VHH binders against Probable 3-hydroxyacyl-CoA dehydrogenase. Designs and how they scored, part 28

Target 1, 346 residues: Probable 3-hydroxyacyl-CoA dehydrogenase, of Deinococcus radiodurans (p83589)
Amino acid sequence: MKIKKAAVIGAGVMGAAIAAQLANAGIPVLLLDIVLPDKPDRNFLAKAGVERALKARPAAFMDNDRARLIEVGNLEDDLKKLKDVDWVLEAIIEKLDAKHDLWEKVEKVVKKTAIISSNSSGIPMHLQIEGRSEDFQRRFVGAHFFNPPRYLHLLEVIPTDKTDPQVVKDFSEFAEHTLGKGVVVANDVPGFVANRIGVYGIVRAMQHMEKYGLTPAEVDQLTGPALGRASSATFRTADLSGLDIISHVATDIGGVTPDDEDFTLTESFKNMVAGGILGDKSGSGFYKKTKDEKARPRFSTTCKPANTKTRARCACPPWTPRANLSPSATPCTPWKARKATSCAPP
Key: E = the ipSAE of ESMFold2; O = the ipSAE of OpenDDE; V2 = 0.75 times the mean of E and O plus 0.25 times the DockQ between their complexes.

## First folded at step 18 (VHH; framework vhh_vobarilizumab_d1)

Design q6 (from p4 with S104T T108V; at its last look DockQ between E and O 0.01; V2 from the best seeds 0.00; counts 0 for: pae E 18.9 > 2, placed apart)
Fold by OpenDDE, look of step 18:
Structure q6 (fold): chain B 346 residues (1-346), chain A 121 residues (1-121)
Amino acid sequence: as target 1 above (346 residues)
Amino acid sequence: EVQLVESGGGLVQPGGSLRLSCAASGFTFSFYAMAWYRQAPGKGRELVAFITSGGSTNYADSVKGRFTISRDNAKNTLYLQMNSLRPEDTAVYYCAAPWKHDETGTYVDYWGQGTLVTVSS
């Protein structure tokens, strides 16, 4: 089977970036999303996705001209166009009801030879396709990309017990030879392979960091290149991934894993997420990019007032150095509640 | 603007029945899946049931066989028939639709104001 045209459904961060990667490979892409009632442009989200991808750093497109290979549309008006694509990938909201609804619609339109995939990182593949025909299930395979899709080599391919082995083979070959991915075939279990291992590592690192009084930087020094791992190590990786995503994954996986696999988030981690400290997407996480003499990542100095109107309390990461805090700000501690201090609004 | 307005909640005795309604407006109702959630005092919000645009349904284990989710696309209304109610069903019930509305790509659900269901003797 040859994939000559693809559709990506969901024009969020990942969907748009995946569409860009397909365009990079010379594959025409139909990028679809839902219609927003409050927007006059029915293709608003798909267009916004492309625009975001064009502005992405690092660059989602190898050449911005490749965006010409992306046709934008919406699910209400353009669903029928799925009849002409060889591969459909969804990257929509991580909700089971939304997934079921989507697949029910897609099944009615796609040609019988099309491969169907989900980019889901958490929802089991077999649950997504409950209620679908045997034919649909046979050609369904998880395709879990990592952000950013252009640069991260790994692609998890997740068959179900109903997936045709030939589909797995054909898709894997396409992914490797056309998209330039390193394929790992994963079992359809919570967290598959990478997220399960990765999130567990982050969670445990956080626990041990607090236990032994280490800083995020020290932990990253220990868990990055020193161990033959990427320079993003543990907490830089967390910032890149999004702390809210890690929180969700940890909670979901932890609920279904053996007792010896501890996915318990520390209170400090929870407080970061609750405070809107989410990593790169929020402008800061464990690290904040500062222009120091060596352009090295620094600990986040972001303090958010609990109440901006009253300036009653600031929430800061417990490891934030005092020198980097506002004079009116008090760092949070994982074990001791301190008096509320006011800080200047950001 | 998307609006979801729940109704039908109230006080009922154990073993009783209630029918909740959710009036939807501001979007193509028939095209989207809809769901009921509930939040009991001191607990987190949990999924109760969902129904696809095609009419496929799914239920939480705790309500299977007792609750029925349905929809009337002509009336843009979602329903939840609750039978054999138990004290543990006491909660604020919310109608929901999943949406993208953040330009950054963040997903959220649209929620109604909720309707209180109290099951007590």
Scores: ipSAE 0.592, ipTM 0.859, lowest interface PAE 0.8, mean pLDDT 86
Fold by ESMFold2, look of step 18:
Structure q6 (fold): chain B 346 residues (1-346), chain A 121 residues (1-121)
Amino acid sequence: as target 1 above (346 residues)
Amino acid sequence: EVQLVESGGGLVQPGGSLRLSCAASGFTFSFYAMAWYRQAPGKGRELVAFITSGGSTNYADSVKGRFTISRDNAKNTLYLQMNSLRPEDTAVYYCAAPWKHDETGTYVDYWGQGTLVTVSS
């Protein structure tokens, strides 16, 4: 099914920018936000969103006349207009309770054939649809845009276990054909790969593993439950998400930040991806599935020297104690951290 | 390693045309915006044009209607067609990738070595 009219709920930076990109593609857009009690104009927030998009540099609109395709409104007077749209995209505050309240209201009015999406990067899609009908859940799919949406090619499509595969296919085709996006289908797991914080943590953990000669299991012990993370720690999360997707996102994020060293992929990781070792979906990643799922993977990591040409940084950070880990006479041991030298393989 | 290699510069008379090319490698070309910049002797580097991964274009006012930026994603190549050249277009032209812009400014991770365009009789 074609998407001929869309609604964007939330006129903040992302919502207004996404509405502008939909307008660039020729799609009429209903842009909604809340009513502010202290403003006589009940559409103040949605109008402010369009005004910010008109002033954006580089330009959010290919031509400012495209803003004519954006109809502004509010969630009190104009929610009923969702009966006429083919796609509803939510870009409101990142609070689960707020999203639940919104979806309850949307479900009552939205066209029964509409695709329903969240732009959330931090709240799993399956949590948002709890309490919604099976029919609503079948039509719900995450759609995560990168800022600024006009200029960043990547769009993550995040189905839940309930999402109709035909909805995923139809939406992905719309995003590719009409919006010109490079679509990546991502899993709906905690800290999914599209989140900048999650990708930063995974990339940093890979760099740390190489510098200290640690195994993926040892790093997961240090970065998972011990640090208050979910039970699927850093490298287990990477295997669940797909190593090719992590590679893509790290490269894309590194292209849009002034300090991209935090997203620099290690050589060993690049070799894994090139060799088709992509995580659980390929049968192996940092971990290989066996009958003994608790078995530590057999894995060799070479120690890579810190990049002293680009950065004058300490190669080995201060040691953080971990139970039953004993030091060795390796050049990268914790007692040498402040005077780090090049490391030989362990 | 990211590599950007410009070509097509040279000496041309006012009113003439040149086509610049930039061969890109070492990154996923089709996912990123690309740009041309130029730097005249003794002056700062300035944006000439950019093109998004989807083909949307923008131009500096000084070149609108005379220059055309384009890309061939199959060949990982960025182009700049320069028509009706003027002496003030004389500069070293640089390919820039990935091209990024947000409210904190414009960012370029990689530059080519540049190709000299001289517009003179």
Scores: ipSAE 0.000, ipTM 0.110, lowest interface PAE 18.9, mean pLDDT 73
ESMFold2 (binder alone), look of step 18: mean pLDDT 84; pTM 0.841

## First folded at step 19 (VHH; framework vhh_vobarilizumab_d1)

Design r2 (from q5 with S35N; at its last look DockQ between E and O 0.52; V2 from the best seeds 0.00; counts 0 for: pae E 3.2 > 2)
Fold by OpenDDE, look of step 19:
Structure r2 (fold): chain B 346 residues (1-346), chain A 121 residues (1-121)
Amino acid sequence: as target 1 above (346 residues)
Amino acid sequence: EVQLVESGGGLVQPGGSLRLSCAASGFTFSFYAMNWYRQAPGKGRELVAFITSGGSTSYADSVKGRFTISRDNAKNTLYLQMNSLRPEDTAVYYCAAPWKHDESGTYTDYWGQGTLVTVSS
């Protein structure tokens, strides 16, 4: 099967970036999103997606000129154009209603030879296509990209029990040979492979960190390059991903996994999320990005120095090293005693 | 501007019935899926039911067989017929419309202000 033209539905962060990656591969792309009633331009969201991709750092496009391969449109006006594409990928909101609604529409328009994919990171593929025809289900395969799509090699391919094995093969070959991806075929379960393993690792690391009285930095030293893993290791990865996302994924996966797969979030972690400490997107997580005297990026703890005037309890997470606390800060209670006191998020 | 206005909430006895309405405006109502959510005191917001533009419906297990979601595209109105109401159904009920981008490019929904349903003897 040759994919000559593709459609990406959803011009959010991932959809636009995936569209850019397809353009990088020389594939013409129809990028669609919904109409915003408050915008005079009916293609506002799709255009905004392309603009975001053009400004992305690291660069989503190999050459900004590749953006010419992206045709922008909207679902209300341009859904009929899906008849001419060989591959449809959705990257819309992670809601089952939206997925069902979209696939009902897509099924009526796409040609019979088109491959249909979801970029969903969590919603099982088989749930998304409930109510669709056998023919539609046969050619449906999950395609889960990782952000940023240009740079992250992994692509999870997620068939259902109804997916044609030849579709899986053909799509995998396309992904490898045309998109330059490393394909992993994953089971259609919550979290698939990467998120399930990754989030489990983060959750377990958090549990063990507290159990053994370690710091996030110490855990990251142990779970990063020393083990042949990425430099972001465990907790830096969590900050990059978003702690709310990790919380959500852990809860969802934990709800459906066997009892021996413990996805229980620690109370400290829950309190961080509840307090709006969400990682990079909130400006603070396990780490806070600071600059040293030479303007070099450094990671420090998110602990605000206790107001020297008020004997206020150390607002720092229990794992914050004393060395990272302001000298004027009230000494944090020893680690063992901190189990009970939820550090109020700063 | 997208507007969602819920109505029909009130006080009802256990076993009673209510019909909620959501008047929608500011978008092509017939093109998008619509949802009912609810939030009980001290709990998070949960999905109650959704209906696609094509008329397919889905329900939370807790309301299945008791609640019916429907839509009238000519009136741009979403409905929730609630029968055999229980005290645990007490919540603010919200209508939700299609996804949008926030300023950061993150997807979110349009929400109404909600209507309170109280089930009590």
Scores: ipSAE 0.812, ipTM 0.945, lowest interface PAE 0.5, mean pLDDT 88
Fold by ESMFold2, look of step 19:
Structure r2 (fold): chain B 346 residues (1-346), chain A 121 residues (1-121)
Amino acid sequence: as target 1 above (346 residues)
Amino acid sequence: EVQLVESGGGLVQPGGSLRLSCAASGFTFSFYAMNWYRQAPGKGRELVAFITSGGSTSYADSVKGRFTISRDNAKNTLYLQMNSLRPEDTAVYYCAAPWKHDESGTYTDYWGQGTLVTVSS
């Protein structure tokens, strides 16, 4: 079916960013959150969400006047407006009791043809809809966006055993054609399919970077905008997600499939995580923040790619200063060391 | 200002009963789900029961069949009827509202000050 108007419930980081991406796609959006009792503006939280999205870096809106497509409101005064939307997306606190309470209210007011979705990755979809009518359950499908939604191409669509297959098809087509998302239909278990697909790509990129002596920037140039993907390509995406999270997921998968080399972490990556280099949250990952975040990668190294016919070089950890290494730094070993130049300090 | 004030705690023998109350003010009580949590000495807080604005209830396995959560929207009061009390029910019990978040988009809870329940011989 056609989704002409949407509602996003929850104006936190994800909800406001998803509302911005819907506005980028030209979809009018009702953005709702609770009434904050100590504020005279009853729409304070939804407004704060839009203001945060307007100031976001990287930019949440492709153009700031897209924010005019977002109507702010609150759950006490404006829930009745859900009768006018074709899609309701929940992005509130990750607590089952809060989600149950929300769905009880939404079921009473929402248009009978609307698609109903949760952005949750941690709470199974089937648990959220317990106690709802069969009609509500048939129209409910998980829709998990990745942060930041404007830049991360992947969208997980998570049906329950009760979800009407036509709803899955219609929603997936909307997500692909209108939102420009790469849709993956996933099982209703916490994070399982996205973990495997996303981590596979990142782990393989790390292995190939080491094998061929490429830098993270060179890999991201090939896997990002040049292929029509978001600017947060492979290693930029890893920095946004957290290298410790990538490590944990890859280790879990490797524990159940230990002979699958596609999920084997490189030693350089393990050393990064052990050294506290965890991505954006730690201030450094494969990339370091610079004043010109659009113009150059955060990762700097003297290691360069080579083949067996020329001088070989190796990858260095991103926390290593380009010009100098401390005496405690572990030297790199080139994979093919004919006439090699060491990455180790002098 | 949101206030949640618990009462009704005390010392009770195993097998006894207590009824906890939580007086709520400063928000539209009838619109929101409400919770009881407890924290035993040396342990983290755990959810005991919740009740939605529409009256649907859920309980931790450890208290199901013994505890009953209820609400009186006319009095803005949340209750926990605790029957067949056991020594392991000894804890500080907290009334909570799980909906709060700040303007930065970070979710928190509204909490009461707690009321102590001691179950001992």
Scores: ipSAE 0.402, ipTM 0.775, lowest interface PAE 3.2, mean pLDDT 77
ESMFold2 (binder alone), look of step 19: mean pLDDT 80; pTM 0.793

Design r3 (from q5 with S35T; at its last look DockQ between E and O 0.46; V2 from the best seeds 0.00; counts 0 for: pae E 2.5 > 2)
Fold by ESMFold2, look of step 19:
Structure r3 (fold): chain B 346 residues (1-346), chain A 121 residues (1-121)
Amino acid sequence: as target 1 above (346 residues)
Amino acid sequence: EVQLVESGGGLVQPGGSLRLSCAASGFTFSFYAMTWYRQAPGKGRELVAFITSGGSTSYADSVKGRFTISRDNAKNTLYLQMNSLRPEDTAVYYCAAPWKHDESGTYTDYWGQGTLVTVSS
């Protein structure tokens, strides 16, 4: 399959950012949204979306000239232009009634060879296509981008039980080779789509912590996003989300992709969850809040890696004085002998 | 300015009927899917039924076969015919349109003020 032109419907935060990333990849994009009756410019929302992407930090466009690949329009005047696109991606409000209404309109005008996708994280793909023709349903596949789309490597491809497997294959190849995405084919389940990159980062961080004998704080300080994966501050995010939720999501992913070691939970983590150490909701996780949280982010941890074998316990958080492991000495003059250096007190 | 005004609520005995109306103004009514939600005291809002701009309908399981959503695009009016009412149907009923957002790119819905339906003996 060859996607030469795309449409993005919905010029909110995600839709505009996805349109920018498609433009970065050299794909002409039709960006559509609704008409606001209180605005004289019927394309106000789509234009606002492009302007927001042009001003985004970090930058949504690789250079601002790429915005010329984005044609703005609206759903009342420009829906008929969908006859010219090879891929329609929906990124509108997360409401089933709105998505049903949209798909009913899109089905009437879209090219019969086009792939149709939703960026939804909260509404199952199979619910969105109820009432659509078999032909529409065969070409429909979820395509969930992570914010910001330019920098987050992961793209979830979510088939329904009606999606043609060839469409999944063709779209995944496009996403990998043209968009530079790391594709994961995911089950059509609500909620898990939005959290996959967080779970991946947490599981990988746990594995690296044990492999190299590091603390959660050291891993978070030393790691960063490499291929758009948000591994920085990973253990703090796990504590906020709940370690039992992370465990459940990772186990479900492992059941779908059993040979993927990236989602294999460590025994240390399994023991934490079994012991009721579930993050902030249980009072402790990888970190424990300190008394000075408002002044500085001073989180302590109760979890120690299995490979922590040194007396580095004196190298506690950088704001805490470390115990002196050497004998005390007074300052020395520069002329003292190096072998028998000693200092007289003042 | 967008306005959605519900009417037709009231007190009714179990097994009775009510017809709710929602008068819409300030936007292109015929373009939007329209939705009825309800909120019982102390509970969250739940979807009751929606109707697309093309007339396709969907219902919550709890009201299927008893409630009928419809629209009159010429009058800019959404309806909910509620038959065989039960005490658990007691709620404030809201009509809603699917979305609005501003320059920030965040989404909000258009909502009415609600009309109270009380089903009790």
Scores: ipSAE 0.509, ipTM 0.835, lowest interface PAE 2.5, mean pLDDT 77
Fold by OpenDDE, look of step 19:
Formats: C-alpha cells, structure tokens, sequence
Structure r3 (fold): chain B 346 residues (1-346), chain A 121 residues (1-121)
C-alpha cells in the first residue's frame, strides 16, 4: 500500500510536529483541528500548529518550505476531505469521548482502503474503536510517535486483535522506509512498551534512590551512557517529559498492571508534583537549567538555599547533596531516611 | 464565548431521582461529544457518562443501569437522568466539552460551574 496523502487530526504539539515530519518525507498533509468559537479564523488552531512547527527548536521541518505541503483546515468544514487521503492519524485530546466522537465521523467519510491510526500514548486502541465496524477495526492501527517526531527514531505500532496483519505490515514498512522510523510492534495495553518500561524505570529508580540515599545526579550517572542509554538517563528524562505526566502515567498504568509491577510513586515525588515542580516546563524539576558565565547550559539542583537570615527549613528535596548548596546555606537537617515502611501486602 | 451552565441539582433521598441539565452555548453543540463528570468531597473528578455527536453513549460502571445521558441538539442541552440514587453519588456534577485553549498547544475541556447533588436520608 502506498500512502500518497495523509491527514493529521489535531494540530497540538504532537499533531503539528507529525504533520511536519510527513511533509519532510514529501507527503502532502491535511492538518485539521476543531473550530474555536472565539476566533474569526475557523482554521486558527491548524494554522497555529503549523506556525509552532515552523518555530520549533529543534526544527520540525527539514526545510521550512516544506510547510507548503500542509493544507490547513478544520473538522467542521473539511471533514469531507478525508475521502481523498490514504492515511488518517489522530493526535487530539487524550479523552475517550473525543476519540469515539472523532472515529464515528471519520468512519463515515474515509475511503475503504485508508489506514486509520491513533497517536494516543495512554488510551488503549481497542477502547477507542469500540462501536466501529469490522472493516474500520481491520484497518485501524496505533501509531505512537515520540516528541520530537523528527528526531526520535522509535515508532510504536499497536494493532488490536481485529487489525489486519497485512495492515500492520504495510504500515510498518511505510513508517520504516518513508518516515525513517524504527518500528516496534506493541501490545495494546496501557503504556504499550516504551512508556510502560520507561515510567516503571523512573519510578523504581526513584524508590531506590531514596532507599540507598543517592542523588538524582548519581542515579543518572549510573543509568545513562554508562549503561548505553541516552544522556538524559533517568531523572533528566523525567524533567524533560514532565513530572506531572510521569505521575499520571504511573498512576494509570499501576492501576491496571499486576501487583509485581510496582508503580508506586514516592512521597517526595508526589510532593514535588503537588508543589508545582514539574520539570522543564515549570523551570525546575530534579534539575534546574542554568547558564554559566559563557552562556553554556548547565544543570544544577533546584535547591534554593534558604535565605541564610531565616532558619527557614531548606526547601530542597531531601536528596540534594550538601555540595550543591551554597556554602552560606544553613545545612539542611539530615533527612532521616524514614524507613520505607514495607507496604506489606495486607 | 463558550458557556456551559448546569442545573437540576439538589437534595434527594436514597432511591430517589434527579434530572440534570446543561445548557450549552457559543459553539456548534451538535458537532461535539458532551460529557458529565462528578467530584465528590475529598475525591478527584471522575467521568460519569458521555454521549457522542452521533448519539453513542458510555457510562462509568458505578452508574451503569441507573443513569441515562441524553442530548437535545435543537435546544443545545445535555441531560443526565439519575435514578436509584445512592449516598455515594453525592458530588458536584460538571458538564464538559473538549477544546484547545492553551497557547502551548495543549488541549483542555470547557467546564461548567457544576451543580451539587446530595443524596442523604
């Protein structure tokens, strides 16, 4: 099967970036989003998506001129245009009601040979297509990209038990040969492969960090390039992803996984999230990005030295090494490692 | 401007019935799915039921068989018929429609102010 034209529904961060990646591959893309009632331009969100992609750093487009391959529209006016596309991918809000509503509409318009995909990172594919025809289900396959789509090689392909194996094969070949992706076929379970393993790793690393009295930096030294992993290792990766996202994913996956897969978030982690410490998007997480005298990016611990004048308890996470505290900072009272009360199973 | 206004909440005895309404304005109501959420005291917000633009419905297991979600597109109104109410149904009930409002490109819902349902003897 040859994909000559595609549609991306949802012009958010991921949708716009995926549209750009398709354009990079030379594929014309219809980019659709909802109409905003308070905007005179009915294509406002789709246009904004393209603009965001054009300004993205790192660059979403190989050449900004490739944006010409993206036709912008909206779902209310341009849904009928889906009849001419070979592949439809959704990257809309992560809600089941929205997904069902969308697929009901898409099913009525899309041609019978088109592949249908969701970029969902959390909602199982089989739940999204409940109520759809057997024909629709046969050609439905999850396509989970990672941000940024241009640079991250992995693409999870998630069939359901109803997906035609030939669709999986054809789509995987397309993704590999045309989009330049590394395809991993994943089971249709919460978190699929990457998020499930990744979040589990972060959660367990956090637990062990506290258990052994390690620092985030020490853990990252152990779990990064030394193990053949990315330089962002564990906690830098968490900061990049967003600690709130990690929290949600851990909670969601942990709720449906076997008991031997411990996704329990530490109290310290929960407190960070509750306190608005969310990673890069909040300006601080496990690390804080600073610039050195030469404007080179450096990562320091988020421990703001308590104003030396007030005996104010060091608001630093308990794992912040003293060495990273300003010499003038009152020594944070040694966090007595509260004994991890073994959640003895009742 | 998008507006969602819930009504119909109140005090009811266990086993009683209530009908909630959500008046929607400022968007093409008939084109979008609508959802009821609720938030009990001290708990997080949970999905109760949703109805697609095509009329397909889904319910939380806790309300299945007791609650009925419906819509009147001509009136731009969403309904929730609640029968056989239980004390555990006590919550503020919210009407929601999915939208994108964040400049960062993050999707969010539009929410009403909510209506309080109290089930107590």
Amino acid sequence: as target 1 above (346 residues)
Amino acid sequence: EVQLVESGGGLVQPGGSLRLSCAASGFTFSFYAMTWYRQAPGKGRELVAFITSGGSTSYADSVKGRFTISRDNAKNTLYLQMNSLRPEDTAVYYCAAPWKHDESGTYTDYWGQGTLVTVSS
Scores: ipSAE 0.821, ipTM 0.949, lowest interface PAE 0.5, mean pLDDT 88
ESMFold2 (binder alone), look of step 19: mean pLDDT 80; pTM 0.785

Design r4 (from q5 with A33S; at its last look DockQ between E and O 0.55; V2 from the best seeds 0.00; counts 0 for: pae E 3.0 > 2)
Fold by ESMFold2, look of step 19:
Structure r4 (fold): chain B 346 residues (1-346), chain A 121 residues (1-121)
Amino acid sequence: as target 1 above (346 residues)
Amino acid sequence: EVQLVESGGGLVQPGGSLRLSCAASGFTFSFYSMSWYRQAPGKGRELVAFITSGGSTSYADSVKGRFTISRDNAKNTLYLQMNSLRPEDTAVYYCAAPWKHDESGTYTDYWGQGTLVTVSS
């Protein structure tokens, strides 16, 4: 089935940004939120969400006229308008009671062919649908966007055991073809849905960094801006997330995953966390901020203990400028690493 | 302004009963779900029970069969009837609802001030 009109329920940071991305894709959107009792405009929160998205940096809308595709409303007056949409996406507060109450109301008004989704990563999808009809449960599928939705192309699609496989297929095709998303189908695993692939990638990068004698900066040049990726590449992203949080998540996943999945933390990473090197919140992680904190800070790399056996890697400067390379740039060859700190594109 | 005011806490012997009330104002009470949470000494807050606007209820496993959540939409009041109380039910009990976010898009919780329940011989 084709999604021609959507509703987003919840005009917070994520809901408004997702509505903007749907509008960018040409999809009319009904954006609903609660009535705020101290405001005379009953649609105040949904309107504030659109205004925030219009002012967002980086820009949430590709063009401000796209906001014309967003119709604002509120849950008390406008819920019945859900009879006209093909997809309902929930992005309200992460509280199970609020989500149950919402789904109870949505089930009574939404059309029989609509796909129903939650943007939640913290509350399992199967818990949200408890008490809903079999028909509702078959059409329910998690749809987890990453912030900011316009620029982060990954979308997790999270079926429950009850989700109709045709709904998963239809929604994934919509997300890929209309929204331009890279879809990953994920398990409905409590507390781990949003971070499993990210943490796995970071853990594998750490293992390979030590195996091949690379620095965090060299890995990020291969996976970040030099290849047209976001400026927060693998280890930069780890510093933003918090190394203690990554350690906790990786340890928990390693304790409950099949033996063939490799979530083993390196000794150098364990030493960083034990030593209080936790990323940006601690002032350093894989990168450090420089002394010039009155201006835009620059981050420096660290020499990992496993890399200290390699003279060229332990002599790495504290800050290495990013190579101004195209996305097709060829990585440095290891054979000349002792003499070179940068790479040329092909 | 949203206001939630709990009452009805106190000291009770094991096996006893208490009825908690939460007087709600400043929003359309009958439209939103309402919840009870509790925080035992040295612990985080945990969900005890909730009731949807349509009257559906859910309970934490530790209280199921002993506690009953209810609401009176005419009085804008949420209740928690607590029977067969145990020492581990000792906590500050909080009324919560509805969810809200400010103009910046950051979600905030509405909580009452709490009412202390102590179950002790």
Scores: ipSAE 0.430, ipTM 0.791, lowest interface PAE 3.0, mean pLDDT 77
Fold by OpenDDE, look of step 19:
Structure r4 (fold): chain B 346 residues (1-346), chain A 121 residues (1-121)
Amino acid sequence: as target 1 above (346 residues)
Amino acid sequence: EVQLVESGGGLVQPGGSLRLSCAASGFTFSFYSMSWYRQAPGKGRELVAFITSGGSTSYADSVKGRFTISRDNAKNTLYLQMNSLRPEDTAVYYCAAPWKHDESGTYTDYWGQGTLVTVSS
């Protein structure tokens, strides 16, 4: 199957970036979003998505001229245009009602040979397509991109038990050969593969960090390049992803996984999130991004030492991640591992 | 401006019934899915039910068989018929419509102010 034209529904961060990646591959894209009543331009969100993609750093487009391959529209006026596309991908709000509502509409318009996909990271694919025809379900396959789509190689392809194996094959080949992605076929379970493993790793690392009295920096030294992993390792990755997102994913996955898969968030982690410490998006997480004298990015601990003169106990809550202690940073007083009081079940 | 205004909440005895309404304005009501959420004291907000623009409905397991979500597109109104109410149904009930309002490109919902439902003997 040849995908000559695609539609991306949802012009948020991911949708716009995916549209850009399709344009990079030379594929014309219809980018649709909802109409905002308070905006005179009915295509405001789709246009804003393209603009955001054009300004993205790192660059979403290989060449900004590729944006010409993106036609902007909205769902109220331009849904009928889906009849001409070979692939439809949604990247809308992560709500089941919105997904159902969208697929009800798409099913009525899309041509019978079109592949249908969701970029959802959390909602199981089979739940999204409940109530759809067998024909629709046969050609439905999850396509979970990672941000930023241009640079992250992994694409999870998530069939349901109703998906035609030939659709999986054809789409996977398209993704590999045309989009330049590394395809992993994943089971249709919460978190699929990457998020499930990744979040589990973060949660367990947090638990062990506290258990052994380690710092986030020490854990990252152990779990990054030393193990052949990305430089962002564990907690830098968490900061990049968003600690609130990690919290939600852990809670959601933990609620449906076997008991031997412990997704229990530490109290310290919960307190960080509750306190608005959410990672890069809040300006601080386990690390705080600072600039050195030469304007080079550095990561420091969010714990401002009180008065440098007095041995004053870092008033930072015990859970305050010790950022990359530059060798010159005065050793904060040894974090006495408070004995994890065993929450004995009452 | 998008507005969602809930009404119909109140005090009811266990086993009683209430009908909530949500008056919607400022958007093409008939085109979008609508949902009811509730938040009990000390708990997080949870989905109660949703209805698609096509009229398909879904319910939380806790309310299935007791609650009915419906809509009147001509009146731009969402309803929740609640029967066989239980003390555990005590919550502020919210009407919601999906939207994008964040300049960062993050999708959010429009929410009403909520209506309080108290089930007590």
Scores: ipSAE 0.782, ipTM 0.930, lowest interface PAE 0.5, mean pLDDT 88
ESMFold2 (binder alone), look of step 19: mean pLDDT 79; pTM 0.781

